# VHH binders against q84jc2: the designs that were tried, part 340

Target 1, 232 residues: q84jc2
Amino acid sequence: MSKMRNLVEEKFLEFYESWVIQLELYLHQLLIAHNNNTMSETELRHLISKLTTHHKAYYTAKWAAIREDVLAFFGSVWLNPLENACSWLTGWKPSMVFRMVDRLRKSRVVLVEAQVKKLEELRVKTKFDEQKIEREMERYQVAMADRKMVELARLGCHVGGESVMVVEAAVRGLSMGLEKMVKAADCVRLKTLKGILDILTPPQCVEFLAAAATFQVQLRRWGNRRHYVTHS
Short names: E, the ipSAE of ESMFold2; O, the ipSAE of OpenDDE; V2, 0.75 times the mean of E and O plus 0.25 times the DockQ between their complexes.

## First folded at step 22 (VHH)

Design mc6 (framework vhh_7aqx_2; at its last look DockQ between E and O 0.59; V2 from the best seeds 0.00; counts 0 for: pae E 2.4 > 2, unsure alone 62.0 < 65)
Fold by ESMFold2, look of step 22:
Structure mc6 (fold): chain B 232 residues (1-232), chain A 124 residues (1-124)
Amino acid sequence: as target 1 above (232 residues)
Amino acid sequence: QVQLQESGGGLVQAGGSLRLSCTTSGFTFSDYAFSWFRQAPGEEREFVGAISWSGGSTDYADSVKGRFTISRDNAKNTFYLQMNSLKTEDTAVYYCAADWIPEVLEGPSEYDYWGQGTQVTVSS
């Protein structure tokens, strides 16, 4: 018996499933471009633009949805358990992409010294911004554990109109703080993505976007197989 | 080459109105959220207001709420600050800024691009 889903969860589940299908179609185009030596720089830039536009559409939809229910993005119904376990503040961890860039450099992507320097600077900035958000989340968690929050939880257990209202107000305060932190994390994701694409050449951007899309698609497929195996 | 250029600044009497424009080039305008900042002599830059990359939401500093309105025109690659009921405290250099995100967040931010500024002077 499945858990009851609210309207925000149902709408975003439908959006996300369509969004991933379209990402898979763009991945096919990225793989063709990867193996096609005759594509012009203009053609590559158009393909890269399609991918960045697709990611913009995701964040546009996400930020509209978190205004209504940010908690839906913590343990999301549109993600399998593996995808949820790999989430950092409702999405991919920004510093993870640099391990992907490093792996590509060891196998197929050649960078000049100027690009390497810029990527190192971006990696440090991304990690610094990530750590600031992690410290802010820790401060928020500590505040939730303080004496005042414990007292509000005890009031909620005593069932009553005033106790319910106090608990609902506390949950509303939590949601506003989480929304702010999720948006901050998404900004780091977007700035990191833009920074990498600005440093890389168009062929290198295609390689990177293909690797990123492949990882996301494979994580979903692998998690779905594991989900069925671990439940059988 | 990315460029942001403010215009429409000038001298106005208290209680008056002024409209600032920020024209942009060198990037896809619809990809960006935009903000106005201001800086009075001897002070740090202060957030004035922002508009999302879709135009669906706006945010304003408490000191200007109800008096200032931000809008954008994707066809002209331009966004605006309509300033009404101006006060002498609104005297500052006004800067536009752009960021590749859905909405500009409150507090200090590292914006992708900045304009050069336009002077607004509100006389008593």
Scores: ipSAE 0.434, ipTM 0.721, lowest interface PAE 2.4, mean pLDDT 84
Fold by OpenDDE, look of step 22:
Structure mc6 (fold): chain B 232 residues (1-232), chain A 124 residues (1-124)
Amino acid sequence: as target 1 above (232 residues)
Amino acid sequence: QVQLQESGGGLVQAGGSLRLSCTTSGFTFSDYAFSWFRQAPGEEREFVGAISWSGGSTDYADSVKGRFTISRDNAKNTFYLQMNSLKTEDTAVYYCAADWIPEVLEGPSEYDYWGQGTQVTVSS
């Protein structure tokens, strides 16, 4: 039972496939840098910048795509079921990255007291922002169920030109709300990422980014082994 | 020291044009997306427009679409708001803002840095 893909899904699938390939290349570079203590701070910062730019490219593409069809991202065909199951509002949950920071500490990365304090502050803020978004999403979902979904259900029983238009309008309304929530979530992701990178030293940033990229790539690999996914 | 400084504001007659500049320092200009906001007396600060990190995308409030244009010059660490066909209702203090997020096309939002604002007055 193959799912019919729309144009947005097809385009983003193509983009994402290429994006992941490039991420793997950067991961390789990050790992080299992590294991090479001879790299200059300038070189490390350059590598960090490349990674951040790469992530920025993803969100640029994503936001362009969700303007067209945000619903595509709630059933992301470019992700395997495991990746989708681990998604929070169409992406990684911001607060999860602090587990990666904890991993740094376990790897004997020495964080000074000032860094620890700032990271804790950021963690608290991130959690707060997540909860805020979750509350808004809940409110939105409940509200939509009361209005739009009832309308859709009612209209769905009658096939006609006018009814189709009304249904489409209702779906657009739903989509707009979802787009707003997705963008809000993405902002928390990006702010959290930026916050962590601002707190960490360049070598620590490289290690963090390597850990993050590794997790992302491995999650995809694990999921693909468990579930066959056709991407092209 | 991070700084955003607006310039180019002033008094203009309705139908006229102004070009606002926001000169920045203290951060890597190319890493940021930029937006313009405005606040009229007694009103809330409102989104005017934004330009993406890459400069490939712009977005504008409906009230200024077709009249205002945002651009950026990475070499000068400056981005601009070209305002044409100005109306009396465009009178406000205009603020420039910077965000590390690649594409902030809607506001208000939590921006990293703000300018102090420049007054734009459009007379009838």
Scores: ipSAE 0.317, ipTM 0.690, lowest interface PAE 1.8, mean pLDDT 89
ESMFold2 (binder alone), look of step 22: mean pLDDT 77; pTM 0.777

Design mc7 (framework vhh_7aqx_2; at its last look DockQ between E and O 0.89; V2 from the best seeds 0.00; counts 0 for: pae E 2.8 > 2)
Fold by OpenDDE, look of step 22:
Structure mc7 (fold): chain B 232 residues (1-232), chain A 125 residues (1-125)
Amino acid sequence: as target 1 above (232 residues)
Amino acid sequence: QVQLQESGGGLVQAGGSLRLSCTTSGFTFDDYAFSWFRQAPGEEREFVGAISWSGGSTDYADSVKGRFTISRDNAKNTFYLQMNSLKTEDTAVYYCAADWIPEVLEGSPSEYDYWGQGTQVTVSS
């Protein structure tokens, strides 16, 4: 049975497919820039700006969609199982990007001591923020799910107009909480990204962004090969 | 150096209008969402409104909805708070703020990247 998709899922799926295509184009440009030492700092900054704008567009669209149906993002149909398995609160785990930065350090990228220090500070902050969100999520799940889910369970067994309304209200309440958590997580993602980009030089930023984009694209490709997913 | 400078504050009678400006420098204006906050004497700083990085969306506190409007001019690196139908309760120091986050997620001052110094708005009865 083909999984029925709601309107939010369908729209976001279309958006995401286009978004990924554009990301691949930018990735190509990033790789060219990385391999071509002839690009000026201005040109590199421009390219970086294009990428950051692209990411901002994603979150703009995501948050708009979340307002309509945050639950669509808990089991994103536009992602393959591998991508979903790697997701933390509907996206990439913020602290994961530091592994990418570490990879840069192992490469030909030379970070000065000041950069290393700042990156470490950012890493600590990011982890703290992640943990904070996780604690809040746990608290929410324990406190809200107990009351609301019991209510849902009780009311869900009754077929009637009033019962349906109560169930819907309960679901809305739960969804609002989830929306807050997702947005909080996204904020940590974006702040972490910005933090990294502020610490790195333009060439280093290009390399970092290329690595991140590559990982994202490859994860999708690998997942699609393992689990056939039709996105179009 | 990053700078946010508020202007346009002053004394106005209830029912009047003011337009606050926040002029920015030292960062890429187009990349930021902007917000206005206010702080009355003895009160905590509160969210007034925000405009997204693209300018495609705005959000306002319930207390100012329908009366206040936020806009931005990328060419001037300036965003604005148009305040109409002012009330005595609107008396406060108004602060502008910038956030690299494309949309304002919470009306919490702690998450913003940059702040202005504030401008006094006094609404008399």
Scores: ipSAE 0.735, ipTM 0.868, lowest interface PAE 0.7, mean pLDDT 90
Fold by ESMFold2, look of step 22:
Structure mc7 (fold): chain B 232 residues (1-232), chain A 125 residues (1-125)
Amino acid sequence: as target 1 above (232 residues)
Amino acid sequence: QVQLQESGGGLVQAGGSLRLSCTTSGFTFDDYAFSWFRQAPGEEREFVGAISWSGGSTDYADSVKGRFTISRDNAKNTFYLQMNSLKTEDTAVYYCAADWIPEVLEGSPSEYDYWGQGTQVTVSS
């Protein structure tokens, strides 16, 4: 009920705040590694592992919370308005990371032809998986609209009781479907991340992860500053 | 090179027990969630159970709950399926599978990064 929703939001807010602080600490390590070109491949792989573990810990916590209240993740109280506006199915659109790879290639990352070919193959696969999720979401949205229209018509004819139970069952069914869709999107995000890190060399992975962490941290800081200016 | 190799299959009498192992190499074992699937002749591959990347959660098909137990030993890069109270309908080729995500979500074989070659389990009446 409302207690489970409030508790889920409060617990995840606390988790997320700590998670971002730790991400910032890892970002410092990534920037040191980027500026120190004498670090061993083993040291770089260890740092990359810390980042991937940190991201998987985020999804471990998110999926546990989604089981209790998936709707909390559609307009999350722990994200500022700018962060929420950038969300696609409760997170970054999976294919958006390729824009970051492309930008890095123009400034810092030098890729050989074999890597470029593999990245294009991964981009096509990621886009295909996105489109599959979007088509399933569209079908689900149509089914939801049909159920809502039936529920509204029945509620208009009924005082309460049985109609309330039917509405509650329909909401429960929608939540289960949304949970499935969010987790599917998260799997595409994680597999795309893994695919990129497998194609890039360890120094290139460090540069990519640093850029990604920088963007996420800056988006939170910029969005918070704008929110304070507007509402304080 | 990623390698998953099942072992421990064989012939066993109904009511008996069998322990399957899946030994892994070529990736960081701790980063993966693992599952067991099985396939009887002429049927589609069926989910048996899964264990999360941390070992903190497990999931099982209804047909095996209470009889089968999945575990992982990160020190040995191996995960197991302990099968107790075996029935003739448990006869199948058993496959281990690995996926990089934190926990295995779908029972579909197409969702997994890596698969073993399978080991036959035959439960006689």
Scores: ipSAE 0.425, ipTM 0.726, lowest interface PAE 2.8, mean pLDDT 81
ESMFold2 (binder alone), look of step 22: mean pLDDT 78; pTM 0.795

Design mc8 (framework vhh_7aqx_2; at its last look DockQ between E and O 0.85; V2 from the best seeds 0.00; counts 0 for: pae E 2.9 > 2, unsure alone 63.9 < 65)
Fold by OpenDDE, look of step 22:
Structure mc8 (fold): chain B 232 residues (1-232), chain A 125 residues (1-125)
Amino acid sequence: as target 1 above (232 residues)
Amino acid sequence: QVQLQESGGGLVQAGGSLRLSCTTSGFTFSDYAFSWFRQAPGEEREFVGAITWTGGSTDYADSVKGRFTISRDNAKNTFYLQMNSLKTEDTAVYYCAADWIPEVLEGSPSEYDYWGQGTQVTVSS
């Protein structure tokens, strides 16, 4: 049975499919740039800018969508089970990117001491921010969600019109909290990404972005092979 | 060198209007969301409003909604705070801020990338 999708899910699914296609195109360009030592710094910076803009566009669309229905992102139908399993608060876990950076270091990318130091500082900050968000989520789930969920459970058994309105209000309240948490998490993602890009040289940025995009694309491919998912 | 410079502040009577400008340099203007903050004497710095990196959306503190408007001009690397129907309570040092985050809604001052030095706005009764 095809999973029923709401309008937000359908729209974002369409967006995401297009977004991923564009990402693959950029990935191709990144790989070319990485393998082509003749590209100028200006050209590399331009390519980096295209990628960062592309990511910012994603979050712009996401945040617009979560304002309508944040719950759609906690069961992202545009992602396969593998992608969902790897998700932390509706996206990639910010601290994960440091593993990619570490991989770069192993792949003949030479980081100077100053870069290493800054990356470590960023890593510490990112982890701290992640933990902070996790604590807030826990607090929210215990305090707010508990109260609201009890209310939902109490009222959900009644099919009356008034009961429905109360339930909807309760769900909205919960959703607002979740929206804040999701956005907070996304901010940590974006800040982490920007932080890394500010530390790395343009060639290193290209390599990093290529690695990240490759991982994302491959994760999707692997997941699709394991679990057949129709996204179009 | 990154610079954010506020201008347009001054003394105005209650009910009056001011337009603040924040002129920027040293970074790609179009890549940043922008916000205004203000700090009254003895008070904490508070969020006034923000505009997204695309300029497609704005957000305002409840205390200024309907009175203040934020806009941006990418060609001039400048964004603005139009303040109408000013009140004595609006008296503060106003700060402009830049954030690489696409959209900042009621953001924390500590998370912004760049800050201006501030401009004094005084609203007299």
Scores: ipSAE 0.758, ipTM 0.876, lowest interface PAE 0.7, mean pLDDT 90
Fold by ESMFold2, look of step 22:
Structure mc8 (fold): chain B 232 residues (1-232), chain A 125 residues (1-125)
Amino acid sequence: as target 1 above (232 residues)
Amino acid sequence: QVQLQESGGGLVQAGGSLRLSCTTSGFTFSDYAFSWFRQAPGEEREFVGAITWTGGSTDYADSVKGRFTISRDNAKNTFYLQMNSLKTEDTAVYYCAADWIPEVLEGSPSEYDYWGQGTQVTVSS
């Protein structure tokens, strides 16, 4: 499956490469903090803050790119953009981060009962927000399908530029709606990240962020090998 | 304890100007995006405008675009709304709100982490 790169995609990939290099530097600091007890709580909180800021910078850059061309972040160029809209809006489903949390619980990270309860509440909230986005996307897809049916009926009566105009209008409407929905999905990802870090202790946050950074670095390697737009 | 406090409201004649301030404490100001909302009696809370966490971008409701300007001062932990060419329709209680997310993506009040108590702006004919 050969994929044509857009200018927006190329620019974002260049940003992402430098972003991951900086993430690797932070990962080294996280691993040092994880593997010894020499860092104070203040030092751990500063490191956690740097990682948090780095992740927010990723989304700031992504949202700027999405404003230019949201469709650059969806599947292959030859696939209909509407058909791609259901593949969880240019990223991992936000609740998938809890698989990382579950892994940490199995790796001898001790979570007290209050933390476990709060994490479950957050997981439920994240799932609810995902479902809200899915419902909005379904309404959007239904509305777009209805316009497509009207479009097909009109094509039976006319020839010329009307087909192109209707397709262009549908693509413009799709692009505007998709931008909002991708940003909404990214907001759920960021709020979930913050919620997890607020529940975990600083040492637990360092362990979580190290696991997340390791995962991000591995995704870079896959993206470079396959030339796909990377997901975060 | 997180606190947001609006100030600078009051009575002004149509065509006049006011500057609202939102002073914050209890969180790292530079980590937050900020927005202004307003609410007239019996109405729902309406988005007015927002500024990103870095201050690099602003957004405004169509009804105030060109008349209102938002800014932030990280050194003073303060977020501002400059209101020019005021109209009687601008009469409302104005609220500042803070969100950890880099940009304000929706005008929905339910998505904001923290709120001020509000300040009254009254624009007379």
Scores: ipSAE 0.379, ipTM 0.697, lowest interface PAE 2.9, mean pLDDT 78
ESMFold2 (binder alone), look of step 22: mean pLDDT 78; pTM 0.798

Design mc9 (framework vhh_7aqx_2; at its last look DockQ between E and O 0.77; V2 from the best seeds 0.00; counts 0 for: pae E 3.1 > 2)
Fold by ESMFold2, look of step 22:
Structure mc9 (fold): chain B 232 residues (1-232), chain A 125 residues (1-125)
Amino acid sequence: as target 1 above (232 residues)
Amino acid sequence: QVQLQESGGGLVQAGGSLRLSCTTSGFTFSDYAFSWFRQAPGEEREFVGAISWSGGETDYADSVKGRFTISRDNAKNTFYLQMNSLKTEDTAVYYCAADWIPEVLEGSPSEYDYWGQGTQVTVSS
């Protein structure tokens, strides 16, 4: 039952812990901005820019780490089991973010019909891009299963240096394909986020970003408490 | 209103140098990654190179690597392509492009949000 970590996992664990702490600090600022009716549009836009920069920094670090070990992002050591269970292709399913927008709309955020129309157009595009990625992933998984069966047959017949080389080449090819799929999914996530922020007004963006950050922080906190053991 | 405008194109002899500029407005310049593409008559638009939103990473097509250098100046909202050791195959219309996604690699024309109008570069023997 060894939960060993490679170098990529150790580095990204440290990065992610720091990244989440900073997200919590930005969440605090978002909540103050929500409760401070005297903040200017310029101040709100600056805060929104900090949040978008923070999210872009996450993907910059993720994509660098994926080049070294994409498999680390499937069942990640820096996420608790609840967070891992909620993942679709190493992150939030892009179309699910519209459920959060819908909840805000029903409870506190008022959208004009022009915004609603643009959000519907974005939702359709996001769903379409999602489905393209899912079809590509299905084709890739079938190809991976075929390669695995061939390599297992070869490994069973001849164990030695050449078997190691063939397995390593197959794993390298698998990793490159998975990297492309993960990046494609991440691009849909980023374009959907940008699209929502471009449609919403600055106060509405603060509401949305606060809700998103709150959910992520609380999911992490709740999942961590469930798995802690209390000792004196 | 987002605008990208190339400048600095022209006629140059093989082996010479040319510097292209892309001046931008209507968005927060530091939030974007930028790239150069080129298109010769009758051919598809070809990736030349890109620079990340932070300026810390660059990438180049193999055909220009070592000869072309991309840079950005956030104070001037301007992005550059320094082209050295020019060859006749570098003749094309050069376009600058902007992408909000922080990606330096795997750029294709369909992934970019905003484009310039293009500037002609002609390299003669």
Scores: ipSAE 0.295, ipTM 0.626, lowest interface PAE 3.1, mean pLDDT 82
Fold by OpenDDE, look of step 22:
Structure mc9 (fold): chain B 232 residues (1-232), chain A 125 residues (1-125)
Amino acid sequence: as target 1 above (232 residues)
Amino acid sequence: QVQLQESGGGLVQAGGSLRLSCTTSGFTFSDYAFSWFRQAPGEEREFVGAISWSGGETDYADSVKGRFTISRDNAKNTFYLQMNSLKTEDTAVYYCAADWIPEVLEGSPSEYDYWGQGTQVTVSS
């Protein structure tokens, strides 16, 4: 049986499908730019800006959606199992992008010492922030599980009338906490991305973004082949 | 060089209004969300309000909700804090800040990309 989807899931599914299509278009442009050494710095910066704007649009939509139902993002129906398995707090793990940077370094991309140093500093900071979020999440889960989840479990045995209202209130409380955690995680993602882009030259940024987009697209394709998923 | 410059501060009587401006340069204005903070003497810097990068979302501290409004003008690389029904407790140095994160839901002085130097707002009884 297909999983029943709520309105938030359906809307975001549609959004995400469109968003991914646009991402693929940008990926194509990035690849062209990467292979075309005649593009000016201004042109490259413009392309980079398009990509960053595209990502900002995603998080804008995401944050609007999580305000309605953050739980929809814990088990995202718009993602295949492989994509979900690779998710950390409803998205990519921030520290993962440094693997992509490392790949760049192994390629024809030459990073100067100053860039390497800054990237390392950023990596350390990113990991610290990830750990901080994980600790907060754990704290939150422990605190809420003892109070709210027990209450939910108890009330769930007699769901009706006033009990339903209490359960809903409890769920809302839990959701609010989760929203904060998801937002915090997303902030680390965005700050990490911005940090990397600030360190890299425009040509390097294009290559990095191309690599990231390629990985995202391929992960989706690989997952879909392994687990047949219809998203549209 | 990145610059954020506050203006519009001054002395005003309780119940009065002021409009603060933050003029920016040295970065792409449209790419940033913006926030206002304030710091009273002997107090910690506190979040006043924020506006998203698209301008579609705003958030305010409970203490200023209904009285303060934040807006932005991309053409002028300027965003504003309209302060109405001012109270003596609104007396503080007001700071503008920029964040590449598209939306600030809960303002924190930490992790912002750029800060202004601040402008004094004094509300007399």
Scores: ipSAE 0.724, ipTM 0.861, lowest interface PAE 0.7, mean pLDDT 90
ESMFold2 (binder alone), look of step 22: mean pLDDT 79; pTM 0.799

Design pj1 (framework vhh_8fcz_2; at its last look DockQ between E and O 0.88; V2 from the best seeds 0.85)
Fold by OpenDDE, look of step 22:
Structure pj1 (fold): chain B 232 residues (1-232), chain A 125 residues (1-125)
Amino acid sequence: as target 1 above (232 residues)
Amino acid sequence: QVQLVESGGGLVQPGGSLRLSCAASGFTFSTYFMNWVRQPPGKGLEWVSGITSDSSYTTYADSVEGRFTIIRDNDKKMVYLQMTSLKTEDTAVYYCARSPDEVEAIWTEGYFDYEGQGTQVTVSS
């Protein structure tokens, strides 16, 4: 029923819980800023900067954790099943955020032609990068049936003595490849997010970030209710 | 002492190719994000390309995308920039630069704390 967690899982769980709490606080500020159009551009930029710093902190922590155990992120115990089901290579799919931008456009957000053009260019680039990673993943999955993995399969549950070293080597090899792919995906996420924020005006950025944070928080809440999951 | 030594620059005709090399020493090369930046005549420093410490991801400025390729060899402590389809506007001093924070390096193009002395690349007919 309850998963056995390793040290990496436990540490990142604690981190993520705190990170989400802080995100909720920022969300509140974003909503206030969105509803209060009296805030100066400087104030908005400062708020945006706090959010971007928060997101960068997540990836800094994540990349440190995946160096220790990338496999922990392929069964993320800090996420509920719904959140995991919506994950692409251990996180949000980069191209998904353009759906959010589109929703904004259909609402009160007016984008000028130049912004629309740049967003489209970014969307194309993001899609290209996603596909590149997917191809690499496919290549890696095919290559996974290499000598070390075959040996691991051969050993089965009868692993002892010198065989343990072989198993460990096989797992290390697998982990190394996965780590690279996860980092690559995260880089695309970071680039996509930065790209969007560079295209949008400060008020638009606030609205976008509020929408994104709301979706993330609500997804977590919906998933927790559905599966009766308590992360804390 | 931290050192980044660029080489491979020279004179090339438009449409030509050139391969730049950067030799790193004095620090743990394999833990740094590496960049190429350039300074055209009379202009400021321009970010060109970057590569993660483990080569998991590469990124390029729009002006060089599809023409330049960055690669690194952590065993040799080398970073390379393969330039193809060179244009006159690619004329510049090219520098190798290190980034201590990979996340920031990805987020902020041109984020680095040390750069080499540079190598001159001249594209001219």
Scores: ipSAE 0.892, ipTM 0.953, lowest interface PAE 0.5, mean pLDDT 92
Fold by ESMFold2, look of step 22:
Parts: C-alpha cells; sequence; structure tokens
Structure pj1 (fold): chain B 232 residues (1-232), chain A 125 residues (1-125)
C-alpha cells in the first residue's frame, strides 16, 4: 500500500470510536433534558459538566497524540471523508459555531440583551484569534512550497543525500509548526466553547450542546451512509 | 524538587511598567502550562495570565488584557510578565504557577498545582 498506519493512529481510532459512542449517549440525555421542564438547575449543571468533561477528554487525548504524530490529524483515518472535508485545522472552525448559536436564537433560545452583547464580543475575539492562526498557517504553507521547489531544482544536480536531508528538514519543520497551530486552534475552540457556556443559562447550554452533538453525530452518520448518485 | 522563584517586583507609579521574572527548576518545564496569579491585599488569589508549554497560545484575565504580556523561554526555563499601564488595583503579591494539565488550564482559569513564594508589586503615587 502507499500508506501505513502507525500505533498512534490505531490507538486514536479506538479512542475516537468509543468517544463518539459516548457522545451519542450524552446526546440522548441532552434531548431528554431539553424536553423536560421539571429538571432542576443542579441537574442541568451536572449534565452540562458531563458534556464539558467529555469534550476536555477529547482534547487531552488529542494533544497527547499530536505530540507523537500531528500529521495523522490531517485527513484522519478515524473520520469519514465528509467529516474531514468539514475540518478547519483538525476540527470545527471556531467562528462557525456562532452560526449555530444564531440559528438557535431564531427558533428555540431567547437571549437577553446582555447575553447578545457578550456573545458578539466573544464572536469578534474568536474571529480575531482564528485569523491570526490562519496567517501562521499560510506562512508554513509558503515555507513548504519553497522546500518542494528546492527539491525539484536539485533533481538536475543528483544530490541524493541532500535531497533526503531537505525532505526530512521540511517534514520536521512542518510537523513542529503544525503541532503549534493545531494546539492554538484547539485552545481557541476550548475558550470559545467555555465562553459560550458561561454566557448561556443552564437550559440554554443544554440546547446548544444538544445542537452541537447532533451536528457532529449526523455528520458522521450521513458521511458513513453516503452513496454515489447518478443523474436520472 | 519543584522550584518557582519570582523576581522583579517593586514600587512603581500608576501608568508605569514593570517586568516580572520566574525561574523554574526541578521539573520538565517545557511540558507545563505556566501561569501568573496574584493576591491583592486582603483578598484571595486571582488568576492573571497563562501560556501553553510551546507558547502556541496565551490568555489573560479581562482586567489585564492589553496591558500585560506573558512570555516564556523554554531554553532558559523562564516565564516573564511584562506589565504596562499599571494601576493601583494591580498592587498584589504575584506568583508564578504551573498547571498539571494544559487542557484543564485553558478551560479553568487558576488551575495549578504549585506556586512560588511570590514577588510584591506595589502601584502607588
Amino acid sequence: as target 1 above (232 residues)
Amino acid sequence: QVQLVESGGGLVQPGGSLRLSCAASGFTFSTYFMNWVRQPPGKGLEWVSGITSDSSYTTYADSVEGRFTIIRDNDKKMVYLQMTSLKTEDTAVYYCARSPDEVEAIWTEGYFDYEGQGTQVTVSS
């Protein structure tokens, strides 16, 4: 085959499959809580805590894995092609989560003016941090392209050992830079998620977490059931 | 033995600047999330700022955002806090602190397992 799986990829695949199954179980609990007006604030906060702990566990496992092989998270073997196509720097794009919040506001969630103002401030800060990371990513993509062109130029001089060293240096530089960018993106994701949950009331948090989990679960289900469609 | 030794504190006028330093030893510094926390007179600990082990991300309390900058140097095992536009409300003992879990440190401000002995910052005219 043209590619090989390492033990890091196999371990994370097993982790992720279990993690998604547990997310689906939590989604069922969120949907019950969403429809149950008799649940206390304490009960809702306990459920929210389970979800946030579950999300933090994902990042704990991910950060351990990217330390060993960050490239595995670009075109991941544990994700279907639709999930991979929807990724921004190995995960959901932080600024896009506010579209979900906006849709919830229009259909199910009533926010007071103070919450709306805080959410807009968070949206601006999230977008700023996102753009900073995108500029860093562009810098590394340019550096990678330059190293590729050096390899092509060297083909004419038959510099065998130098070609290997250039490729190795390019991969090492890319891996180190990608590791920092992925971690920075995940920090923005964690801060954005925490910020949203701090602004919303417990019932609103349940609504948001249910929407987010639903999107993730449905993306996985639909991507796994995708079939080629022929025009009639 | 884990050691965090803060320095650089002193008396400064409002609007002034000061740079705090923290020398770390006794642990693998380059793998830990690092923080500055402070204790104002008569109050409990207040988280100020944090930085990931690889400097990929920095975060600040709202009260210091735009005025303080956290920096680390993993080769020298140092953490710094560059403070500008200082206010009387910034008067406190400042502590360098490490976090045992970076994900939790990003999620929960003030999450740490070890702090130094502190350095006094006094902002007064």
Scores: ipSAE 0.783, ipTM 0.896, lowest interface PAE 0.6, mean pLDDT 85
ESMFold2 (binder alone), look of step 22: mean pLDDT 83; pTM 0.856

